# Designs tried in a protein design chat: VH-VL binders against q9p5m9. Part 7

Target 1, 257 residues: q9p5m9
Amino acid sequence: MAKVTGLPEFEDLHTKRKWMLNHMAAAFRMFGRNGYNEGTAGHVTVRDPIDENTFWINPLEVPFSLMKPSDLVHINSDGEIIGGSKMKYNTSGFAIHYEMHKVRPEVICVCHVHSIYGKAFSALGKPLDMLNTDCCVFYNNHGIYFDMDDVISMPEEGRRTAKGLADYKAVLVQNHGIMTVGTTVDEAAYLLSLMERSCQIQLLIDSATKVGERKHVHPTRAKAIRENADNPVGLYTAQQPNFLYEVACSNGELEII

## First folded at step 1 (VH-VL)

Design I11 (framework fv_imsidolimab)
Fold by ESMFold2-Fast, scan of step 1:
Order: sequence, then C-alpha cells, then structure tokens
Structure I11 (fold): chain C 257 residues (1-257), chain A 120 residues (1-120), chain B 112 residues (1-112)
Amino acid sequence: as target 1 above (257 residues)
Amino acid sequence: QVQLVQSGAEVKKPGASVKVSCKASGYTFTSYYMNWVRQAPRQGLEWMGMIYPSGGDTRLNQKFKDRVTMTRDTSTSTVYMELSSLRSEDTAVYYCAREGYEDWSYFDYWGQGTLVTVSS
Amino acid sequence: DIVMTQTPLSLSVTPGQPASISCRSSQSLLHSDGKTYFYWYLHKPGQPPQLLIYEVSNRFSGVPDRFSGSGSGTDFTLKISRVEAEDVGVYYCMQSIQLPYTFGGGTKVEIK
C-alpha cells in the first residue's frame, strides 16, 4: 500500500533546480500525450529556485511530447536569454505569464494550453458547474477573463489575465483556453489536466441533458472537497503517477531527483 | 558507461577539408552539448565550438566560424566537426567533449583525440 | 573574449610536497544564477584531458581528495596537498560563462 509522498526538500538549490526542470519536462510530455498542444501555442513558466527574479520556459521549436530538461530556456524578467538551451521561445507568452508571477510571489509555475475542451468551454463565458466530485477543487476557485474587442499589448493582456485569475488556482480565458498556477510544477500541471477534463465532462453533460435534469454536487459537500483537495502536498502527490509514467517512457531523458 | 570514440588520424594537404567524427554511447545523446577542443603542438587547449545535438544548433568560436561546420546524426549518436581550407597551423589533436547544461555544465567526458596533420 | 591568466608556467615538486596553481580571469565568472562557471582540467601526454574540479571547488567523480579548488569572482586557486607521480601533466583552468569558452595557458607540473 502506497504512502502519501510529501513535498521534496533540498539543501542544495542546484539539486532543486534539476528536480524542477525534470518535473517541468515531464509535465510537457503529459500535455503532449493528452493532445493539449496546438501548433506553437501554450507554454509553462517556472520561477528559478536560485535567482527568484528569473524564469524557465519551453522553446518554440520543441514538441511537448519530446521535451527534455536540456531543452528548457532560462530567461530574466526582461525576457533576455541567460542560460539553458538558448533556443528561441515565445516572448509574448512570457510577457503574459510574467504578470502572474509578478503579482503573486507564491506562484512558482504557470501552465497555459490551447486544448480542445478548455477552448470550447471558455467560449461559454460561465464558471464550471459542480457536476462531479473531482472538479470540486475548482469550486469558487477559478476565475474568468473576458476578452474585449480592443487590441492591447501583451503585458496589458497579462495584467487583465492576472486580474481574472485573482487569488484562485485557475482561470478560463474567453475564446482562448485555460491557465493554471501552482506552488510546484506538479500542482499546476495536475490542475490543468483536471480543468481540461472537467470542461469536457460538463460539455458532454450539457449536450445530453436539459438544464434542471442534472444533479449538482451539494454546495456544502463541494466546499468541503475543495478545502481538502486545494492542498499543495495533495495536488503534488496527485501528479506523481503522471510524472513517474513519463519518466518510465522517456528512455533515460528524464530523471528522478 | 559513457564513451566518446573518435575517428582515426588524418593527413591532409593545405587547402583540403577534414571531417572528424565522435560517436557517443552510454547516455542520452540529445540531452548534452558536444564541444570540440584542439591542441596544436606545444600550444594550449583551444575551444572551437559546440553543438546541441537535439536541434543541431551550434555556437562557434569566431576564429573558426568561416571554416568550421558542426553537424550530428541522431540515428548513430555521432557528432561531426568539419574544418575546411586547412593550413599548416591547423595541425593539432582534435577532441570532442561532452557538456551538460546549467547544473551539469562541465566537460565531464572526452574522446581519445584525433591527430590531424596538414602538410604538403 | 575573457582572458584566463594562469601562473606559474611550470612547477617542479618533490614527491609528497604541496603544489599551488593560480588562475585569474579578466572579468567576473559569477553568473546571475549564483554559479561560478570555472573549471580545472588535467592533460597528461598521450591521454585526453580530464575534469578535476567543476564550479570552483567541486571534485569530479573519482578525483582524489588531495585536490582542492577555491576562489571567487576573478581569482582562483588549485591546490594539491601532496603531489604524487600520477599527478604529472599540464593543468588548465577554463571559463564557460561567456562565448567563446577560454582556457588558461597551462601549468606544467613535474616531479623533481
């Protein structure tokens, strides 16, 4: 019988960086395996543990499913490449993600993808209904960002997205997709896959039933589930089966630290 | 067990080109940079450039960039260094050396070296 | 280019005695990520160079504890607490903070 794994602790910050980069690459492989990629869209940013004003991001040219720690690009707050693979990356995407990191220091990781069901549900402009117990981590714990007709700069888009995210774990970006945040890569990645599946499930239910023919999770129960599930250790642990699977499939390209 | 095995010694005439190979084994070829370093007789070590085998991206020493080309073949886990317009001053032992990125950034394993002699 | 200045040019040591080699860089090798991109290599005739010390003071796997590295910023030292016959060769410092990567001129260590 498996025991709950707590958050890893590191005395050496360089070892912590290796751990973060391996989990970051694994998250991309999971996203790719699940079909969450759309061309060159989508990115993950991770705050560096050694220099907290610098960030790691995926290169533009590498498919999610083939991501290695050595492919990741290290950038400063101005978007200048300071290390890593030194490959080209999505500067607009960084400008948006940076605004989340800037206003919330506890946000270590920001995940954003243009996945099918996240895009579809985001077009409805409404929050998730609590139609199953797994989605209840998002009960009063996700925001909505409504795009306007105005053409705006990427930093302004980021600031508006951060406002929509508020103090929550996820935001639905209208006509665009989903974004999640976490205190670890694993937390943000797990929440992203859970949000995508929650969107899919609700769209299936909406297509099969009329309003009023559905049974919602009772609000008291949904609140209790959220309070239990919105836990950094629990969310990290929930992602570990996915991480271990990607390590097993990587032919030595990913490492358990 | 990490091994870097280089091609054999070459004798070339001035103006010719030479292509040296370095075959990697015992690790994930595409996860490490490969550097090329040379040593001319009675001289020190000189860095020529590096390749990131995953994408094929290169960073070359300005001194050599007009004459040197670095490529790789991921199917055979082999890196190549081609030096053109050879001069007598290019007589040297050429080494490949593996480098990690960031937390693994050092030349931890080296090939055995390839002697290239340029003479008429 | 970053210039790496290594001293002395050569060193003759009685077996069992200590040796010290210095290297100075023309600019700081400390990166914004907190790492100092400085290394020591040993090149023996007929063999490829081998890594001794990475990031100033860390011994590479298999390197005897008689070797130690120290320093910061622009000034670095390699010490051998007691030189053995197997330590004969040319020692090189190197930086990898800026392209092109550059080596020191080398220090030849010989037994008296």
Scores: ipSAE 0.000, ipTM 0.405, lowest interface PAE 19.0, mean pLDDT 87

Design M01 (framework fv_mosunetuzumab)
Fold by ESMFold2-Fast, scan of step 1:
Structure M01 (fold): chain C 257 residues (1-257), chain A 121 residues (1-121), chain B 112 residues (1-112)
Amino acid sequence: as target 1 above (257 residues)
Amino acid sequence: EVQLVQSGAEVKKPGASVKVSCKASGYTFTSYYIHWVRQAPGQGLEWIGWINPNSGGTKYNEKFKGRATLTADTSTSTAYLELSSLRSEDTAVYYCARDYYETSGYYFDYWGQGTLVTVSS
Amino acid sequence: DIVMTQSPDSLAVSLGERATINCKSSQSVLYSSNNKNYLAWYQQKPGQPPKLLIYWASTRESGVPDRFSGSGSGTDFTLTISSLQAEDVAVYYCQQYYSTPTFGQGTKVEIK
């Protein structure tokens, strides 16, 4: 297994919650800075470290780029507000995200956005091609969810999405966007931005006039890269430059715990 | 009309690997998950895992994780189960079965005929 | 893992008589959000794969005779064969799909 440890450790779970909420707010600021916003769409849910059957979610009408830890809403598994800011949140979005948390207890964070390239690529109904080394963390490590031509409940849609996600780190949701999961906020957030960039790069390659032969990463190399890159500590570490940048730009509204 | 046709019986030594195939016909292969379930002689049914042929996505029963590998070839509408590091307790009939991928549950409407894998010492 | 326990292990029933098989789950397989029981029943004859009879605890699969019915909710489920026919001699399995799929140990139905 991975021998390096780099995740913060906390003896006090209230301090861990504070750390988690600051990283959650920073992730929203990164998403906003990168233009992953579409009206009130997009949500991040995070399992609470003190009561693992409760969750934190973003309020509906706070811009991603202005998200503060104090804006976040604490809800139970029934969607009832039990703490935090008590602002209105997307109950349908929670119903979908809850299904991922319910079937995979190790999933601490679920990120979902309606970003440009994620939406575009999701309409193609196919997995990412391994056309660069960075996207290889997704090699045989992302699913696809196709929707039927019917109207179903949000929990049912959540169950189908969880089925498409499998035991992987990401799912392309047809005509909708991307969803990623992680054992930390930082892991899920990093994977989301990496998936968006991977979709963009493939669409650019696919749209190019034939100027040269498309060169794929060899399957054996792609597998080796994925085995090395798909680790919680490494993915957490990869997100830290983004976290630190958002803290620096927050005018004191985010803190390093 | 819907059929899942599996490869023939296999006899393997302990420590070897076996690869069983399941060829689908009579439906859109990419619209259904393929599950693998085994049954030791005279015993009950044990779920191994599933593959989504559309994405190549998989899920494994923790008991088989690391030993079982599920793959699918959409050009031939064929799913595969590879089981490594075989032990005598792996002697069983291995079934493939389909499950509609848009449903929220794993219940199986059509099954392959089964492949007997015998692990002899 | 959800453990599925069937009773009885074997059942001898005369032709035309009612056969009743019970299945108990170690925890509820009723999903409160959609009010569905994630439970299926299968029939397996010697040398054949299992055949789906019932899903969602009480929904009969297309082509399955009316004499087969499923009932129950939560942790306790029943498969009923209202009038046993010779062709119904088989082992019957319940299966939950609320979590990773698990099966009961099976109930063998024989003619008395």
Scores: ipSAE 0.000, ipTM 0.416, lowest interface PAE 17.9, mean pLDDT 87

Design M02 (framework fv_mosunetuzumab)
Fold by ESMFold2-Fast, scan of step 1:
Structure M02 (fold): chain C 257 residues (1-257), chain A 121 residues (1-121), chain B 112 residues (1-112)
Amino acid sequence: as target 1 above (257 residues)
Amino acid sequence: EVQLVQSGAEVKKPGASVKVSCKASGYTFTDYYIHWVRQAPGQGLEWIGWINPDSGDTKYNEKFKGRATLTADTSTSTAYLELSSLRSEDTAVYYCARGYDEWGSYYFDYWGQGTLVTVSS
Amino acid sequence: DIVMTQSPDSLAVSLGERATINCKSSQSVLYSSNNKNYLAWYQQKPGQPPKLLIYWASTRESGVPDRFSGSGSGTDFTLTISSLQAEDVAVYYCQQYYSYPTFGQGTKVEIK
């Protein structure tokens, strides 16, 4: 049985799938509520717990804020629909996300959005400054992907993005947006919203002060904070207030497992 | 001008304690950290710790934890290093130094003249 | 925790010639958040406290002569005295402040 706080445990993988899909739909509702949507852009992929070479993805035209578990599309590694809803999905988005899953088996969830502050900050071509304690989970724990000066295939874009992500939890995609990964849906979703807020806060500081007048979190302190905060249980738990809020707002369309 | 003026030389027996003072002038005492650094005869520099005079917070080099105590008196703009359980290898010149805390950076722009502490039987 | 290693331990240089001192850190002292190297250089003459020469690896402290310059990034740093003068005879120390402060063992500069 799943616990509301802490990491849930499941003896049945079908129950684990149901849990994952409810948390995935809730993550979309949170993204929509926070304005992270940009037309049909933005995708979340989740590795299936029963067949780990298959994935769940959002359908192309369902609004983030209205996402239900039954809307999610189950696909194999070739992109063929094998279950879930039969709705069209973004095949290019899957091609990119698949490269992260392929090289890092521990990555269960990949979240990507074209949110305002993530897009704005990505245009600066530099890492996040450690300007507050909450963003320090990203200290030496996010990459940058540059190479936007040629026309390449989506799988090649995915391979380059995976290289930029390295072994970190997030990547800033220049002129494009943000992407985060996690060992749970909740971890990846929390990190995405935290990255967006971190970008927003830095842009606000940039507009208020001269660069040389800012006080950074000391590198030693930032390292200690990151080592404490970058853990699956803590990050899962941090997302639970958001999950529970979306369940409460769902009119019975989301379920606590 | 900015000055850090330290107390005079001390001669102590093994097992005793010593307390060195460092009086700051020419700047706002609470705006900068005071660090303590020692130098044994003919040897290099070894950081002991820092005190933030504004908060009273301290940090120590692991080698000195439990033996060094850093304090500050804001009313007199004076920092203190007390070192207990003295051994012969504690014989050194002890310096106070002002640490520049912008961006959490601890390079030392002003130093005291040094206090020679000799530990001998 | 960060170990600073200088080379050479001592060097003799003729008046007017260039002196070069190297400093290596056991891990990078370049902070990606602000793109700064947390590295300083000091000069110490006998019977005197150390005097700050360079901070942020290459920024010269006010009042320090132009003949002193710092360079390098990450783990490898150099202090250069372009034209050694008699008053430059001293021991020189590098110091990192990326973590709690640690110093190199020092390099003694003498006239040849």
Scores: ipSAE 0.010, ipTM 0.543, lowest interface PAE 9.8, mean pLDDT 89

Design M03 (framework fv_mosunetuzumab)
Fold by ESMFold2-Fast, scan of step 1:
Structure M03 (fold): chain C 257 residues (1-257), chain A 122 residues (1-122), chain B 112 residues (1-112)
Amino acid sequence: as target 1 above (257 residues)
Amino acid sequence: EVQLVQSGAEVKKPGASVKVSCKASGYTFTDYYIHWVRQAPGQGLEWIGWIYPGSGNTKYNEKFKGRATLTADTSTSTAYLELSSLRSEDTAVYYCAREGYYDFWSGYSDYWGQGTLVTVSS
Amino acid sequence: DIVMTQSPDSLAVSLGERATINCKSSQSVLYSSDNKNYLAWYQQKPGQPPKLLIYWASTRESGVPDRFSGSGSGTDFTLTISSLQAEDVAVYYCQQYYSTPTFGQGTKVEIK
């Protein structure tokens, strides 16, 4: 019957929360170490396992690379702090992320960063070409949000971004960056780093156009790869080497639950 | 029965401003975007901008930025287009139109006002 | 901005004959995220505001007769009137709403 195999399962929802927060902090550390930060921009939101109408988000005062589970802020759907570290957070960022969670209950995690290659590629206003096998999970599985030059509210930006995301796993936010979603923190975080690398690789290939023809992955093969790769267990598993690396580098601040 | 009823024809001199109204009825005014489109005599349609009455947020065609101002009065369910520094080439029929449901970025328009002729002449 | 070009500028067809209007966009209006073409068709009769006929390139608006149909994808779109009636004499406009809205220049449909 409908059950995800290979993901951790927990009898106690408080233990599940602890697991989620450790993986969330590890994702921030990975983003920081890989240079996926820009000032205070970039946010991860995670739906709480105990009260699914509440969310965890990063505080403004903590660098991505030093993030601990104890630093994370617990908020309700109105953006009011109800627990966690109770540090100040980016209310505008939450307003945007909340729109993804609101329309898609299966979205547990939303990741958004202003990384170099994601920003660069987003300025082209076109989808990724399938130029390597790893990026094929995004084949007809990512959207584009076309930014307007008007000043609009953050909830409206969020609603428009949700439209660009559609039912896919990722969206390129024009002139802004990348956003990914997942049924786990690990899934969303892995997809975000893969999207950044995919943008970088395409820009590198485009710079080398005089030395050869661009060879695309055949559409039939790209479709087959997407159908196999776009699964919660596989994407969670793909992130585990990154999680374990951040645990090893954390000097005891992160735990394997 | 959805209706958008616009104000009457206006005659203005170059350099003046004009303010056209669009009164909505038959639906919840704050739930739908209102677009403004003009049509010069014998010419095609040109998009000016939109307003979301529920928030007051606006978007303008670059050609009209600085000259067009879109506002809405939710208490009277009325949208307004004000166009300043009028030129002879601004002579046109100005339409308000309700955005079709769901596509926020931009949209097709399902109901239109009857139009307001603005004539700019010296 | 996306430029919309219609052809022909005008056409005359007999009552009961098929009328075909083409619309070309300077770039694709097919949105990969939802696989929809952000294209609409409007009918405008003299002294009247435009009336929505088709949206999403091929979806007919409620109350629009089935003789009107839209087709095409990406950059090339067609509005077809399968059997022209006297009441169909009008100017027809395509519109993209993929980006900042732009309209085609219009196609005038006349009898004879």
Scores: ipSAE 0.000, ipTM 0.397, lowest interface PAE 18.7, mean pLDDT 86

Design M04 (framework fv_mosunetuzumab)
Fold by ESMFold2-Fast, scan of step 1:
Parts: C-alpha cells; sequence; structure tokens
Structure M04 (fold): chain C 257 residues (1-257), chain A 122 residues (1-122), chain B 112 residues (1-112)
C-alpha cells in the first residue's frame, strides 16, 4: 500500500504561519484559475497559529490568480489590521466568517466564493443529490442557509450562516454561493472546489433531458464513503496536487515550506 | 546555534563587480529571509535588499536596484550579494542578516554575519 | 524614505550612570490599527556586527540585559541604559521598518 504523509508538524509557529499563508495564497490562485472570481466577492479567512483569536484574510483589490502570501492581511477579532499587508479588505465578509470561527474553534479556515455553479445550485434551496461517489463526502455533511428578505446586520447574517453550517463541512448560501470549512486551508479549499464541481455535475445531469432514471449512490454506500473521505489528513492530501501546481506556476511567488 | 558566516575581504577597482557570500547554519535556511545591509567607514547602516531563500524572491532598496543582485543556494545554505559597477563610495562592510520572514514587511534582524569589508580603490 | 535622526552623535557617561539616546523619525512609525511602533535598536561594538537590543520600540530581545529599555511613540524614541557597564561601550543605531528600512546615523557611547 502507498503510505500517505501525515499533516505537517512545526516546532516553530512562525514557520507554521508561513506554511499556512503560502497554502492560503495557493488556494486563491486555484480559485482564480477555476473562474471562481466575482468582482471583489469571495473571501478566505484563516485562524493565526500564534495568536489564535486573530485571522488572515484576502485584500479587496488583489486578483485571486495573483495572490501572494505578502498580500494577505492580518486582523484581530474586531477587524482591525494588526499585521501583514496593510491593504483594505472586506469588513462585511470578515464579520460573517468570524461567526463560524467563533462558534467552532476547530475551524481554522473558512472559504467562500460566488462561483457560477455554486450560485446556480444555491438558488434551488435544496441539498445535493448523491449522484457520484466524489460528492458523497457531503452526504449529510452540508447545510443550507435560507436567505431571508430581512435587512439584518452582517454579524447577524454570519450567525444565521453558522446555524445553517451546523457541524458540517459546507453550507449552500441561497442565491449567494457556497462556503466550506476545514481544520487546514487545504481541507477547506479542496472541499470548496469539490462542492463547485458537485453542483455543476448535478445541474448537467438535470439538464440532460433524458427520460431515464437518475441513478443515485445507495445511502449505505454514500455513508461509508463520507465516513472514509471526511478526514483531515485525506482532505489535506487531496489538495496537494493543486497546491503543487500553483507553486509551479507562481514564478517563485509561492514556496513549499 | 544560529550562525551566519561571510566570505573574506575583497579589494576591487572602480567599475568592477564583487560577490559576497553568507553561509547559514543552526536553523532551517529556507524558513527565514536574508537581508543585506552595508556600512561605509565611519557612517551608518544602509539596507540593500532581501531574498527569500526558498522561493528566490527578492526585494531591493530602490537606490541599489540594477546594481545589486541577491541569490541563494539552498543546497549549501548560502546567500550571495553581487554588486556591480563599483564606485569608491561602495567601500563598506557588507553584512547579511536574518529576520523571521513572517507577517511580511517587518524587517528587524535577530542574527547578523560578521561582515565582509569591500574596498574600492581608485 | 523615512529619515532617522539620532541625538547626540556621541556621549560620555560614567560607569553606573544612566545613558539616554534619542531617535526621531521624519514621519510617524506608529501604525494606528495595531498600535505598534515599527522601530528597533541595535548595539554595535568595533569590529563586530550590530546586535538587536529592542524591537517594537520597547520589546527587549531575549538575552539582552534588563538595564536596556526602549520607549517612545510616533516620531520620538529613546533608548535608555539605566546603569552603564564597561561592556556597553558601543555605537547604538535606531531603525524603522514601517516603510523600506532606514537607520539613524548612530550614537557613540563612551566611558568618561
Amino acid sequence: as target 1 above (257 residues)
Amino acid sequence: EVQLVQSGAEVKKPGASVKVSCKASGYTFTSYDIHWVRQAPGQGLEWIGWINPNSGDTKYNEKFKGRATLTADTSTSTAYLELSSLRSEDTAVYYCARDLGYSYGEYYFDYWGQGTLVTVSS
Amino acid sequence: DIVMTQSPDSLAVSLGERATINCKSSQSVLYSSNNKNYLAWYQQKPGQPPKLLIYWASTRESGVPDRFSGSGSGTDFTLTISSLQAEDVAVYYCQQYYDTPTFGQGTKVEIK
């Protein structure tokens, strides 16, 4: 059997931060390469390994595809910039992401994009059907946040989104997009791209206009797949080909720690 | 024990180039940025630039851009400064120095090399 | 560029007495969002490289004796040696890292 490498361990927390920031920038480059850009929308937040009540977030005006670790903004729980680049960031986006971090301390990374298929599927207001084996990691492992036509504060929207996310790895935000969480940047980023592909695949199946029945993965098999696939080491490992590709394409702007 | 050990003194003529080395030991070379700072005799310290040894990324003080080249060899844990088109005003002790490289842009230096005297005589 | 100006250029202090070195920046190096001053102090003895003493204006580097302290905010900073010892004879430099790093011209501390 092939032996998988475990999660990286660091004796120096500054080295761990550098590792996290390079993986965070690589995740943005992957999102950009895959067309998850929508103006200045879309945010990744990651809990700092040294000061665990502080967070790193993307600046407003840096394209996903050109994101560097040096572009990332370090903020405290009040949203004040305390380090990193001093560029402006989306304070409303942070207010929403903060609520996920606040209620679930194990959530290190929150990823959110306004991607095409995630937005399209989110308008249906229903969970993913288990129509392929890869999407089964989301079987009874994603929630739905129903966007109400109420004018509410961003922290309140964040609290409602966190309720929709529950203890799951992902949430479909009605008429808005998708959000995933992870114990590493890589886990959350992999789950985000997998959710987007899962939404696309289901929409393609639904648009096929054939009279034949949709063949769903059996619930027992879906549960077994989810229990195997929903693990931090496996999800981190699944993202590594994407990370290595972005490092190779970065012309030295990303590094392997 | 963290150490940065630099190459020996150099004497150059105006218009020549010089290449100074800085060998790191006692830590993971690729985890910390290396900066170069010079000090002319009887004068203060002047920052030249930095290199990220893992990625090869560099940043230069605008004053030295086009004349200074920073490189690093991870197989030998050695950083290099090459300065071209030397003038008498480039006579100085050249230091390599380490920072933590985290949070980006926070350049203060916890360990320094012993310095390399470069003399440009006309 | 942010210009750093130290005063005095040199000072002579008796053993056991207080030495005070001032550093002024041409613009504020205090970042209002984190309330940190992007300022460091170094000690340099003849024939030796600079040694980090203080960073963030007032945080003492590990292994540096507690007689060394940094203070100040914004544009005006002070390095204090509370009781000068013979080994403290050196040139002291302030450095800002709010922008592209720049150093003061140095203050030479000598025994009277």
Scores: ipSAE 0.000, ipTM 0.410, lowest interface PAE 19.8, mean pLDDT 88

Design M05 (framework fv_mosunetuzumab)
Fold by ESMFold2-Fast, scan of step 1:
Structure M05 (fold): chain C 257 residues (1-257), chain A 122 residues (1-122), chain B 112 residues (1-112)
Amino acid sequence: as target 1 above (257 residues)
Amino acid sequence: EVQLVQSGAEVKKPGASVKVSCKASGYTFTGYYIHWVRQAPGQGLEWIGWINPDSGGTKYNEKFKGRATLTADTSTSTAYLELSSLRSEDTAVYYCARSPYDYGDYEAFDIWGQGTLVTVSS
Amino acid sequence: DIVMTQSPDSLAVSLGERATINCKSSQSVLYSSNNKNYLAWYQQKPGQPPKLLIYWASTRESGVPDRFSGSGSGTDFTLTISSLQAEDVAVYYCQQYYSWYTFGQGTKVEIK
């Protein structure tokens, strides 16, 4: 089995790309296993390690749960397919994700899904309350984008979303879903699943208000937890159990690099 | 049987543009990348870029910095190199060549066109 | 860019004798995951396009005579012509395709 601590180091960028594509496919399998899929909605983009102005994205017609590294589509900044599987992908989704990559070079991965609790919570138009220690990584570390209409262009919607994301790790897209970013696929994927669970937990707590009083994590403690937990190495490591599970279930379609 | 046939020699003035064609036959045009390589008189080979005819996706050598434009027409199985703002040092034989693409890996150029001499003078 | 350097620049060999051409890359072109060297050799005769001879450092292209062989790994590569024929007079180029594409400066092989 793979080690679950530390960021991996690679002797060459082709090995790094192969590692990245396997982790990207595994993230989709985890999203599918957890029911984050909604038809053809949802996209992950990852900056290529060899040519940092190009990106990998999922094809439209491959189910999340069946994603293989060979299914992933390699595109340039203009959205033209330059490699990978040459399947059709969501060009509008890429236009939006590209704006995050463009303004924040440290953002290697952008994850976006239309998951149940993320959609539900996003309709409230409010940030997460600090109601448990795990969600505190999002304390003053997630934005809200108000999707007011569908008249604006996709690049403009992307610029608005990037502004809502600011320098944070996540954004709640009102009436739409969740978007997270990371310096690795694993970081962004872990943050997405954590945000979804945080939304679910708050909705459960809100439904039980009459049984007990809501107790919030103290702001001083929430800040301390965020400063410790908002750590690329730690977030990468937290995702490894999910990655290893998907590899074990893949019948050889995913590999540990 | 498998062939890449290029357009004829061109003579251009400095500052002009040139467009060279490369007609493929004997294979599935969309199954292979088309590369462009130049060779100045008595000099070595320099890679310009590639195009994926199936997707229209391109990659360029940074040295050609927005001066080279690669296109392809799948209906005629023809690839094109357009080079703008020509200078005397652009005088060279321009070759097209094909390669397969495999899982993010690059491959060698197995079939080459006959070359097109572009002369930039006066 | 990966810089490819060939030696010698020019080589004169008698008919039937062995010709050896060397190629050095500025960084390794051996991919550890598949153990392949992303290195090719081309032959170019006057007035003709280059012709692929060897790929993956040592795999001979279909139709290329057995007298041509490639060897080496990582940063140091060799093309050998075991028994030079008159039709082998040409310039020979190595090429890396590990990180995009760069060529050596060429080695001119002539009859002595």
Scores: ipSAE 0.000, ipTM 0.382, lowest interface PAE 20.8, mean pLDDT 88

Design M06 (framework fv_mosunetuzumab)
Fold by ESMFold2-Fast, scan of step 1:
Structure M06 (fold): chain C 257 residues (1-257), chain A 123 residues (1-123), chain B 112 residues (1-112)
Amino acid sequence: as target 1 above (257 residues)
Amino acid sequence: EVQLVQSGAEVKKPGASVKVSCKASGYTFTSYWIHWVRQAPGQGLEWIGWIYPGDSDTKYNEKFKGRATLTADTSTSTAYLELSSLRSEDTAVYYCARVEYSSSWYEDYFDYWGQGTLVTVSS
Amino acid sequence: DIVMTQSPDSLAVSLGERATINCKSSQSVLYSSDNKNYLAWYQQKPGQPPKLLIYWASTRESGVPDRFSGSGSGTDFTLTISSLQAEDVAVYYCQQYYSTPTFGQGTKVEIK
């Protein structure tokens, strides 16, 4: 098999779609393996490479850990099923994700989970502290969506979430969870797992009792790290060990394109 | 007590080089950054660069790259600023100043300053 | 680089009266991670090097009289001398250390 290197290129858009769907299914398997499950909550949407105004989304009742490319649902911008498995999906989740895709064409993938540490940290209503080098990719590169006291529609919630996301790679959704975006499935999926780990690490540090102070990464260094780490090819590459592991564990249900 | 003592005033011709010294005492020389800042007569403060004496790492303000050289001698606890290709615009008081190693890393506020060295560049 | 702008360039204040000096940064120097403003204030008297007065925007250096106080956050900072004394005649500089150090142009404080 070919070694994983750089961002792949495709002459045929149907091959590119197949590649994207395999990486999308692998991302769900990674999320399931890492315990990012919360009932039927959590969605990944991916912009189709052939029809750029159409999207792929996970079905409601397929466990993350068992996700196959053939399970994924293909929908248009109105939420109508136009292909794929044709299983029921979360229409409210799509309404929210669609707003990110609509205002930022470069966003190919939106990942959202109700993971334990993401939910816990989101309740604090504050940005991540720069307490380790790995989390610095999020330095001035994640927003917060603060919940409103008004009852609002899902498209309106999506528009407000998109404002909280701004031009960043991630958003903390207060009392809800985390969301990341990427120019590839792999970028968004890697950032999601890194955000979850960053939330966990900060909560662990916040619970620790020490005679010394917490040491923060200096803003000059945090900026330099972020500028180096926040690149589409590097983030795609960082996800490849996870992708390859899920392929190896899939019993032939995922393939390397 | 912490002290930074600088060398005496210098008068140089345009095109010459000058080397200013800053002798540290009262603390562990290799545990603190030494920054260099200049002040032209009647003007404000302008940052030149820093040196970490523990490993001789340096950083320079882009304006001074290629003309300023920062060095340190740990055996004498002395930092040096050498400025080459002097121009009349280089006439200034040159200060060394200390930055404590802290969670803020290498860039910080200046807690102790040398007394200053007047460098006059005159034809 | 972060540009630091002070106002006014000079001010004359009567003995015992309040002096206020402002400093603006071209971008925020508030670090969200540690919630600190990377901003310092210095006093420079004629013929002397600058002397540190305030760091972290509002923390007074040891030995600095309590009439000196710093306030502000993000991009807008103030140094206040609550009751000007004769020995306070000096030029005052703000400095950011959020990135490569830069200074304001200075504010000259004189007796009215």
Scores: ipSAE 0.109, ipTM 0.634, lowest interface PAE 4.7, mean pLDDT 90

